# VH-VL binders against Increased recombination centers protein 19 (IRC19), part 19

Target 1, 188 residues: Increased recombination centers protein 19 (IRC19), of Kluyveromyces lactis (q6cq02)
Amino acid sequence: MVLIKSRKSIVTATNVCINSSSKFYLTEEQVQSLGDKEFLTASYRRFLRMRQFISKRQMVKESYTTYLRYKFKIEDFELKRSKLLSVSGMSAMDFRSSVQKSLCFLIKAFSISDAYSKDMIDDSHKCKKIIKNLLTVDYHRNRIINRSSNMYQYYRKDFTFFTDGQNIGLKQFEENLMRLNECLGTRL

## First folded at step 4 (VH-VL)

Design s76 (from x2 with heavy chain A33K, light chain D92H Y94W; framework fv_disitamab)
Fold by ESMFold2-Fast, scan of step 4:
Structure s76 (fold): chain C 188 residues (1-188), chain A 121 residues (1-121), chain B 105 residues (1-105)
Amino acid sequence: as target 1 above (188 residues)
Amino acid sequence: EVQLVQSGAEVKKPGATVKISCKVSGGTFSSYKIHWVQQAPGKGLEWMGRIIPIFGTAYYNQKFKDKATITADKSTDTAYMELSSLRSEDTAVYFCARGYYDSSGYYFDYWGQGTLVTVSS
Amino acid sequence: DIQMTQSPSSVSASVGDRVTITCKASQGISSWVAWYQQKPGKAPKLLIYAASSLQSGVPSRFSGSGSGTDFTLTISSLQPEDFATYYCQQYHSWTFGGGTKVEIK
């Protein structure tokens, strides 16, 4: 079979994640033709649909939604990138392409089956581990920055957070994640 | 701009081992899979296996599972393929190719120039 | 294993001719087909991916079509630099067709 079907999505042996109705994935035509507002709205809805696959636990789903809102509404990605990597100039990857690659990364992480090839299973496990670690770090970051157990708060956009010696581990995680983003063309 | 540069031709005796390199430049090595393809003299292309350099995970065509070992060194942007217990039927040109990562599947957008391995007594 | 049966094995053509090459998969592979051009002593070059998408930098005279099990590569007006061997590939699990040599008439 060319397609390995899960309940909510179809994953090919080439590790391309598609849905029969395209509700989890934007087509190349949509990526090219949609206006900026329409593209962001369509992308956000697809990321939001992945919420149901992240975890069975409501608290983790809420953490995911908080991080997603931060990424789409608050984050200044290029500024954050320039500060973390100590570089000038914009990222090489087109904005729309990077958003699309990030969505594919997330779908790949949570579209695993025992029927998949070892290639697909290994890739999926690595992606899933990265997302799990990302959400865990974000939860602890919100705890430190906002002095709250509320997982719905965003960490601050400034970079003074990284001048505190107690936050060196968090700074290294953010730098490593940004280096991964450079390598994969994503915006995780 | 993106280039895959392979090591030079090798002449080996039966039973020997050979290790071929594939250096990637002009792009991000860890953003794609590296595949290996065999082409026997006057014959077509046959897929051997691939590696995901960022994860170090190799996957093989069943036919080559006990013959080939694929590795990668992320620090030098280089993938390797080692062939063991060489026989005359292993005489071929070996290509490395880049699998485009996380777009339309894993089709091969750039290829190395090929490495001729000759096995003779 | 998914087998790719490519035909014809060779075709003789003149500059300006329309050339059609076909490829049949032993089972359904959606649109996961790429086409490559290989000249003697050289590495293959990607022409078409996803059955019908033209790779950047490839002349528009090349086109691909098909889905499921039957796929076609067409060269609308053959040029001198197009005399080469062409291969189809399914990238569900990476099997190549036997190749089609396009040679001068």
Scores: ipSAE 0.000, ipTM 0.483, lowest interface PAE 14.1, mean pLDDT 77

Design s77 (from x2 with heavy chain A33R, light chain Y91H D92Y; framework fv_disitamab)
Fold by ESMFold2-Fast, scan of step 4:
Structure s77 (fold): chain C 188 residues (1-188), chain A 121 residues (1-121), chain B 105 residues (1-105)
Amino acid sequence: as target 1 above (188 residues)
Amino acid sequence: EVQLVQSGAEVKKPGATVKISCKVSGGTFSSYRIHWVQQAPGKGLEWMGRIIPIFGTAYYNQKFKDKATITADKSTDTAYMELSSLRSEDTAVYFCARGYYDSSGYYFDYWGQGTLVTVSS
Amino acid sequence: DIQMTQSPSSVSASVGDRVTITCKASQGISSWVAWYQQKPGKAPKLLIYAASSLQSGVPSRFSGSGSGTDFTLTISSLQPEDFATYYCQQHYSYTFGGGTKVEIK
C-alpha cells in the first residue's frame, strides 16, 4: 500500500524508495561550488528531510533532530576523533566528501525497493541498525548529561565522564563508531 | 590502479585443507564486498560466497557452506578462503572479485588473477 | 533460486561479424544483469553492468540490452581479441549463465 506519493519519493507502510535525482541528495555542483556556509545549510536541510523516514515515533524523530543539531552546531569532530583514537593528526577525508558520504549512508539505511537484490537489502539493514543504535545510545547519553555538559565538554575534560564505570559502554560505542567513520570516510 | 592479487597455485592431497589469499591494493577494501568464485576445469563460473570486511559478515552459497570459510584481515587488506576436507572434485581455479555498488546494483568490477588448486593423490 | 540460461553455448564467427548472445532469467530481475568476458587462462573482465551500461575502458562495439527476463549482449563488429567465453550474471543472488564460447570460423 502507498501512503504518500510524490515525484521525488514513494513511501509505503514498510518501504521507502528515494530517487537519486531527488531533493534528498546533494548535487555535485552543490558539493563543489557552494561557499562553506551555503554548503552546511544545504547539507543540514537534506539531513532534516530524512527525519520523516527515520521512524514514525515522535521521540525517535526528536532524538534524531537533537543529534543532528549536535553534529552541525556543537561537535568538534577532529578533537573528538583525536581523543577517541589517541592520534594527533587530522582525518584524511575531505570535510565536504565526509558530509556527503554521511548523507549517502543515511539514505542507504532508509531507502529500500522491491527491486533491490538480497545483498543490497542486507547492506541497507546493517546501515539502518547502525543508525538506530546510534540514536538509542545518544538518547541515553543525553539523559545522563542533561543540563550539565555537552559531548564536546566531556571529551575536552580528558575522559572524566568515561572513567565512571557506569559509562564504560558509552566510551566503547563512541570508539567503535569513530573507527567505523575512519573506514567509511563518514562523520556519523 | 585497483588490483586484486591472489596467492600462488597449490597441489594438495585428498583430506587436506588449503587457504587462499586475495590482497586488495590501489583501492578501498574494508567497505566493499569481496566475492569468491569457483571454476572447475573446462566449466563455467560458480559463485561461492562473499565477505564485507568492515562488518565481518560472510555469506555463502548453500552448496559451499560446509566446504568454504571466508575471512578478512582489515589491517593487511587481505581476504581469505579456506577449503576443508579436499576431494578431487574441488580441483578448480578459484577467483576473488570485488563487488562494487552503485544505483544499478552490485557487480564485480575487479577480479584477482585466479588460484589453481589441484587435489590429487 | 534464479537460473540464468545462455544461448547459444558456442558460436563460430569471423572478424567483422555481428555476434548476439542471449540470456534468460527464470524470474524477473529488472535490469540487474552483468556481462563478463573470459579469455583462456585469464580472469573474467566486466563488460556491461545494469543490462546496458558500458564499463569504462570497454570498446563501444559491445552493447547490452533487455529487462525483466530477457537480456542480450551484442558485439557489432567482431575483432580478433573478442574470441573468448562470455558469461551473464544476475545480481540478486550472483548466479552465472552457462557461458557462450565465441570461436573463430
Scores: ipSAE 0.048, ipTM 0.629, lowest interface PAE 6.9, mean pLDDT 80

Design s78 (from x2 with light chain G28D D92S Y94R; framework fv_disitamab)
Fold by ESMFold2-Fast, scan of step 4:
Structure s78 (fold): chain C 188 residues (1-188), chain A 121 residues (1-121), chain B 105 residues (1-105)
Amino acid sequence: as target 1 above (188 residues)
Amino acid sequence: EVQLVQSGAEVKKPGATVKISCKVSGGTFSSYAIHWVQQAPGKGLEWMGRIIPIFGTAYYNQKFKDKATITADKSTDTAYMELSSLRSEDTAVYFCARGYYDSSGYYFDYWGQGTLVTVSS
Amino acid sequence: DIQMTQSPSSVSASVGDRVTITCKASQDISSWVAWYQQKPGKAPKLLIYAASSLQSGVPSRFSGSGSGTDFTLTISSLQPEDFATYYCQQYSSRTFGGGTKVEIK
């Protein structure tokens, strides 16, 4: 059942699907002309607009918002990357390109229609599975480290969270995600 | 400015193989996908297939599955299409085009200039 | 695969004329149609996306309309540079219409 159809979204009884993704992308003009702060602000707003498509469940929307806040406000990506991959060099990918690729990844994950061809369906399902796994792992990680003053501070300087044997599975997931980021040019 | 530049025209004998290139420069679109489109002389446009270099997997129109092989070289930002076992009916202009992902699929915002492949004896 | 039937196959027109080109999909494709202009010996150029959205840099005399299965491209006042072949294209299977050649009267 389709409850509401608009130019931006299709709302069904069980989910919200993107009907038009054009409003979620930054134009080439915007990418070229915006200053760094304006670019990050515009990008963050577009990621927030995706919240409605991630899930209808409040808990999942909350997990998504928490992860977004971490990525934009707290994360030191290069430090996290160097720690997880055991490398000393900076990433080769342009920051603005990485942000755009990450947004595209989300749009692709939640763009489903009846007219989808097999290749589009396969790509969408791959992206959706990765996002769902990411949010599930982040939810569990947040529960484990809620005793700490700030759940993501261990990436900044004192990076001892992953030296605890009972967190080895989380370390492996984070390493695999960072390797995926290297391949895709994203910052998931 | 985004630009797609294709390799030059090719003349081949029946049974030969041809590989044409599409070098992409500029731009920052995240849904970067390179599609190939055939246009036979005096005819319309027909989609052949596409590759997203980041994912590495090519997809094809069923009609071209056994004729075309689409690949990408990430280090040179270049997509390739190889046509095998050429026949006279493969004579056409082949375009590469960049797909912009929107909702259920793609539309093509930038196009290469086209490569004429002539198959004759 | 979704079939796109374009009509007419050709139209003779004069500068200043209003030209309309129609495209019919074999099934409901919502608004997921794009329109392209192709001049002889050249690559296609994007004019309209999402049935009615004008591509940046394209003159306002071009407009698109329609939803579901029936779509129209309109040129409100034909200019000399508009003599070309026009194609519709649906998004999911990337099928193109057969083309409409707009030629001088």
Scores: ipSAE 0.121, ipTM 0.630, lowest interface PAE 4.5, mean pLDDT 79

Design s79 (from x2 with heavy chain A33R, light chain G28S W32Y A50D Q55E; framework fv_disitamab)
Fold by ESMFold2-Fast, scan of step 4:
Structure s79 (fold): chain C 188 residues (1-188), chain A 121 residues (1-121), chain B 105 residues (1-105)
Amino acid sequence: as target 1 above (188 residues)
Amino acid sequence: EVQLVQSGAEVKKPGATVKISCKVSGGTFSSYRIHWVQQAPGKGLEWMGRIIPIFGTAYYNQKFKDKATITADKSTDTAYMELSSLRSEDTAVYFCARGYYDSSGYYFDYWGQGTLVTVSS
Amino acid sequence: DIQMTQSPSSVSASVGDRVTITCKASQSISSYVAWYQQKPGKAPKLLIYDASSLESGVPSRFSGSGSGTDFTLTISSLQPEDFATYYCQQYDSYTFGGGTKVEIK
């Protein structure tokens, strides 16, 4: 049974198959030829379109949208990285490649093909678990630290929140995620 | 140690089709672009096209869009280029090359050894 | 389409000579230029990328310079293994220069 069918995706009761196209993937031309503002806009639209595959629950979709806005509009990735890893150098991966790899990670997490090997399916499930855990942690962070509060604003800008020791588990999660980003070349 | 290993030389009749392989080892296949370059006898280098293995999306030089078809098989870390309706003018050495990203494009950091395709009657 | 005009088409030189090869783009290409060395019967080898960045493992006698439309590859002291054909490439849309054959005098 096909639940949703479009030129760019096919959704069944048990699987989602996302076709290689400009709707969900960044095209080679978009990665290569667009200016930085246009590239970010095209990327943001692709990430936002993935919201439909993340969860059916409105609160999870809202958490995804909130996290996406944080990543694109507020986050200083290199500052966050330097503080979490206690390093002075910048990341080795160029910005556009890291954004593209992050989008591919997300698509891999929520798209399964009949052409996938057992290893590819296992990798997809692991990516999906990472994304769901990330969104769960972000949801709990927002609930503990009201989004309009001074504490939430500090966390998002300069990570002063982590120096208090009150949320040691949250700091450990962020460190582990940043180490994963180093290994994969992503900006999750 | 990254290596690109191409299939062996081919001799074809006019009108035939040929498919050249390029196997990538010692590095990450899916994270790089694979480009194809033609070098006619005694002539210079001419870019034909590229493929993004993770997407399966190919891009072509307009001159070669009706001649060449570029594909990739991620399970074997192999890129392919198929040439159709071969003519004597297609006689050339064909190279595959790995594209390394730099700001707006890809320079070619590793090259295959080349595959000679001879079209003769 | 961007044309890359390379000069000279050939140069006769002796070991120890300074060799300069020039490449001109038909429109501004910033610094998106690479230089490759090709020996007879062999694949090209990357020497320089981003107009002036030396690829790892390439001898320091090779250097690149330029930005915009005018680019230069210099070999400060030619060695026996440097007799080859050299190509510039703009990698904004992948056009090669016509090549420069560096041959024994």
Scores: ipSAE 0.000, ipTM 0.437, lowest interface PAE 19.0, mean pLDDT 77

Design s80 (from x2 with heavy chain A33T, light chain G28D S31R D92N; framework fv_disitamab)
Fold by ESMFold2-Fast, scan of step 4:
Structure s80 (fold): chain C 188 residues (1-188), chain A 121 residues (1-121), chain B 105 residues (1-105)
Amino acid sequence: as target 1 above (188 residues)
Amino acid sequence: EVQLVQSGAEVKKPGATVKISCKVSGGTFSSYTIHWVQQAPGKGLEWMGRIIPIFGTAYYNQKFKDKATITADKSTDTAYMELSSLRSEDTAVYFCARGYYDSSGYYFDYWGQGTLVTVSS
Amino acid sequence: DIQMTQSPSSVSASVGDRVTITCKASQDISRWVAWYQQKPGKAPKLLIYAASSLQSGVPSRFSGSGSGTDFTLTISSLQPEDFATYYCQQYNSYTFGGGTKVEIK
């Protein structure tokens, strides 16, 4: 039973379904042929549009926006990856493919269709739980690291993982997320 | 019109380091990747690596990872490649090229004029 | 590691001739092939990308075809400025063919 249908989404009584032709997806042309800056701008806009589906709570939406800015403006992904996995050498994943896969992961987490099998719905719920946990951990990381006004610089090239016992859980979460990124080809 | 201009020829002794520049004009430096290609005298082309200037992230051909360091300066629209511990087999023309993304990789739509590096005793 | 085998290594031709150069990939690379022209002492110049797409400003006598593992570059009517070395490149992981030198007969 469809309550509202638009080019953007299909809304049902319990959830939203995001149409494949909607403005939430990157087009093939955008993934394959835009310049790097233009690709990042288009991608960032799509991630920001997803903010409305992350949570109705303003605090959670703000945490999401903070994390996105970190990912797009501050993060040195390859350095972070090498430190977390204790490997030398670069990821085999091209950044464009990994950004697109990350967006698809996010859409999968917050879009459920009445046509989905139980397994597909369960998979979507697992993706959603990962995103919610990621935002919770990021919120706590910011509280631990933020003794200054610079909320956007809390994982950089000069970042060293804490050896203090209170931060062991943060390091373990980051390692597990990076291993997930390796398996899925994402940059969560 | 897009133009990539490289620094001039270098003659170095074995064990030395050389740094080659590639200045991009007529296009948006941050919108494209810069790649480096080696061509030994009378031989073919070999890809060395690339940099994504917007991030400063470099990727290398495994063969060159301990030899080459690729960097970019967005303020001057210039990419650099540094070769360390030079040996006679490093004698080659080094080209920079602009990468245009298609599907899962980059083809090279514009090339620099090349920089000859000669390593001799 | 994807190998690109280019043939022939050289070809002797006259102005007006049709020249065909072939390139074989060691594994399926779909359409991710570019062709470059290099004249002595000069930088390579892009001719064809995506196996068959002609780069802007390149004469229509140049054409590319193929998909999967087998690719060809054709020059329909060779001109004096076309005597050069030609390289294929797969851009899934960036390996070049060995080159084909087109020489005056």
Scores: ipSAE 0.006, ipTM 0.546, lowest interface PAE 11.5, mean pLDDT 80

Design s81 (from x2 with heavy chain A33K, light chain W32Y A50Y; framework fv_disitamab)
Fold by ESMFold2-Fast, scan of step 4:
Structure s81 (fold): chain C 188 residues (1-188), chain A 121 residues (1-121), chain B 105 residues (1-105)
Amino acid sequence: as target 1 above (188 residues)
Amino acid sequence: EVQLVQSGAEVKKPGATVKISCKVSGGTFSSYKIHWVQQAPGKGLEWMGRIIPIFGTAYYNQKFKDKATITADKSTDTAYMELSSLRSEDTAVYFCARGYYDSSGYYFDYWGQGTLVTVSS
Amino acid sequence: DIQMTQSPSSVSASVGDRVTITCKASQGISSYVAWYQQKPGKAPKLLIYYASSLQSGVPSRFSGSGSGTDFTLTISSLQPEDFATYYCQQYDSYTFGGGTKVEIK
């Protein structure tokens, strides 16, 4: 059943259909012409607007916001990637393309743009499961980190947090997510 | 240096089953969809179905859903298409093709060389 | 299913000619259209994606245009290596046009 209609979205009990809009998408001109700082700010705002579609539960929305802030303000993606994959080179994917692909992944996960294509609906469902798993794992990881009070040890060359037997599941998840990022060209 | 290499030509009797392979070399197998396309002699291209290796999810053109089975083996970077209950009408060149996983890349950027399947009595 | 009607089915042209091939979708497909070139006995090769985006390595004489239901592939100055069959494809649910054979005479 359709619950809410707008020019930009149609909300049902189980799905959201997001129309193409500058409020949720970046235009090709914006991707090409904005400075790096402006591009990141514009991207951050679009990711933040997706919060309303992630979950109706406030705690999940808060977990999403925390993860988003981490990704944009704190994370050193290339250092994290090199550590998780044990590689010395930088990712092959263009930075702006990878951010744009990550936003499209998120929109696909929580929106159905084409009701006629079962292929796109199936893709949406798989993306949604990945994001929900990501947020669940991130929530548990943050509880462990907050207990230790060491927020910045991930970036130490000599830090072995991920080699601790208690954290093997978290290490495996983060490695698998980074391998997915390599395959899809995303920065989840 | 992505390349899709398909198995060689097959000659089968009516009622037989054939399984053709598409081995991906050079690139990462899991980053895309593998599609299968039929081309009957002197005719155009017809999409049959696809698989997403990272999810193990196959999806079919309704015309081929009872004829074709698409699978993938991540350990060998190989996708397969099996055709059952072969008829003379199934005589065609079968192509595998790659499309990216996300909607911006669903178009087919690399193609296998094609596998001729001939069904004759 | 979405039908792709491609025209003409064949065209006879000379080197240096402008060749235009049209593709019409039975319903709106935004810009989810690709164009492929196929030479006899060979696999198709991607030329254009997202209706108008030129694939890397494809000569600039090839261009695509259109959105919604009406799409066009243009070859601005036909070269000897361009004699082939061309196919449009919508990739929302993967339907190909019937093909256009570009022949030299």
Scores: ipSAE 0.000, ipTM 0.493, lowest interface PAE 13.5, mean pLDDT 78

Design s82 (from x2 with heavy chain A33T, light chain A50K Q55E D92N; framework fv_disitamab)
Fold by ESMFold2-Fast, scan of step 4:
Structure s82 (fold): chain C 188 residues (1-188), chain A 121 residues (1-121), chain B 105 residues (1-105)
Amino acid sequence: as target 1 above (188 residues)
Amino acid sequence: EVQLVQSGAEVKKPGATVKISCKVSGGTFSSYTIHWVQQAPGKGLEWMGRIIPIFGTAYYNQKFKDKATITADKSTDTAYMELSSLRSEDTAVYFCARGYYDSSGYYFDYWGQGTLVTVSS
Amino acid sequence: DIQMTQSPSSVSASVGDRVTITCKASQGISSWVAWYQQKPGKAPKLLIYKASSLESGVPSRFSGSGSGTDFTLTISSLQPEDFATYYCQQYNSYTFGGGTKVEIK
């Protein structure tokens, strides 16, 4: 068992406790004063810092980094959302709020403390499973399709999902995740 | 000192397309959103949409979604708005404005000088 | 969507007068209101944001107040350069009031 304690976080062999004053959170001042580029850069760095808590497995850490880069550099979230949900109009949550909620979701998934009730611990484990399943699906998509540069085809205006063969499973997963995003105000 | 400088006035025939530019200088283009606002002759202000230059992601007022296309070129610190299938009712001054985020959305701290688009036969 | 009803549509005033412009939202918008001044042939200029915060460089005779649904812009002592059209704007979903033209009496 490894036990690491600092003023900003407590890390054990099985658990991570992250304080609100830590470098893993954005402050209210940062949210209000940063420009869009600076806000996204600060957010991206915080998501990258969470990499250490996602898994000890190098393959999973690499999958996380790849997915994170896709989310911040490639994804057209509103186009993807409109195609998956068959709706027109933009999401109700603005991008800054959705990015912050996504970061909080990630911290909740991989942070647990003695102050948490059993229900809070159970919620944390559920969030953790969602993130790990997301990364597993992304890894298998890459392996099956073998499309490193164009694996996220739904960001294209002319792309439609197929509902047959291997594509039906990926479409269903993406739809379920997008419906979760609608409920939580996130951009997972 | 931040300035938003727009392209000059345009006169177009019905059915034509027009593309208006908004060049940002004196500030960080990628740190702010760029919004477009329409003002018909003798009328008030109406929000058309915005773009987040760092992502190239555009958001539209539902009324303008089939009329306007908003883009950005980070290499030239320039945002664009293209209006298609022009009709006489599109005659207006079009403003670009810089969005400053506060809590739930953006207020507009700097404005371009405006571009008059006249649609006439 | 959120409608912003601005009143009056015009007001005639003299230099030194106190001018009050009101803006009503069709639903609660907290303090997410900005006020702009527009002179003929010119772009709008930001005066007030977050209902009551004065933008830097704007004269102290301008003030904003209100929260929820009712908002007010006040010019305490009207100056010659203040004759213009004023707009309120809610920035939860970006609708403007109809404008108030402040005209010389």
Scores: ipSAE 0.006, ipTM 0.593, lowest interface PAE 9.2, mean pLDDT 80

Design s83 (from x2 with light chain G28S S31T Y91R; framework fv_disitamab)
Fold by ESMFold2-Fast, scan of step 4:
Structure s83 (fold): chain C 188 residues (1-188), chain A 121 residues (1-121), chain B 105 residues (1-105)
Amino acid sequence: as target 1 above (188 residues)
Amino acid sequence: EVQLVQSGAEVKKPGATVKISCKVSGGTFSSYAIHWVQQAPGKGLEWMGRIIPIFGTAYYNQKFKDKATITADKSTDTAYMELSSLRSEDTAVYFCARGYYDSSGYYFDYWGQGTLVTVSS
Amino acid sequence: DIQMTQSPSSVSASVGDRVTITCKASQSISTWVAWYQQKPGKAPKLLIYAASSLQSGVPSRFSGSGSGTDFTLTISSLQPEDFATYYCQQRDSYTFGGGTKVEIK
């Protein structure tokens, strides 16, 4: 059964198939040719369009939007990386490629086709589990620190919160996610 | 224009290891898998395995799981295949190929030029 | 494992001939079959995907058909550049057929 059908996506009762298009993807030329501000704006819009596929629950969609704003406006990725991995110096990852790979990770997590082989479906499910766990952890973290009405106060620029002894579980989660980012070339 | 460029021909002795590269350029780089295909002299095509660079986990044809190791370097958009404990029966042309999974089917739309590996004493 | 049996193994044909190549899958595979052309010393080239969809840039004389277990590649009017080996491929195990060599008569 088809619930929503468009040139850019097909939604059924059991799956969502997102077709390659400018609505959800940036072209290689756009990735290389846009200025930094234009690239970030175009990328943010594509991430935001994915909100419709993350969950039917409004609270999860709102958590996604809040996390996305944190990633694009507040996060100092290189500082966070250096603290979690206990390394000095900047990552070797190309910034634009990492953002694009993160978008493709998200699309893969929420797009499954009957055309996919078993190994591709398995990979998609793993990606989806990672994203849903990430959003669940972020939601509970915000609730615990009593900043549910303003997410911008929750994440400190210096990343101090995640290194506190009282929050060792959150630090371990962030360390594991950062090691995944190193392996995949993403910025989840 | 999408292009896959492989490393050059190799001549190895039995028991040696060889590592071949496949550099991908010119296309949408994050919605693909890189596959490796063996073609023995005068024979047909045989799928060996694949990797999705953004995930980093390789899948193998059972026949090749103990022979081949497939890896990818996401920073350079390059996939690698390493063959260990080479025997004369491993003499073949090895192709890399790109498979998209965000289209109407799963198939190999672009191929590398092939790398001849010769195993002789 | 899903096996692909391709026939014939070779066919001799003249320019202008209609050439038909078949693949049989050991299990039903819907329409998830691709066809490739390989010229001597060259990499394969994608012709058809999803059993019947023509790849961009491929001449319209090439067509594919079939579903389930029986698939066919047809060249309606053979041209000199079409003398090559053709392979079918199934999706789930990426299994190739044995190939069909189209030779000059």
Scores: ipSAE 0.012, ipTM 0.589, lowest interface PAE 8.5, mean pLDDT 79

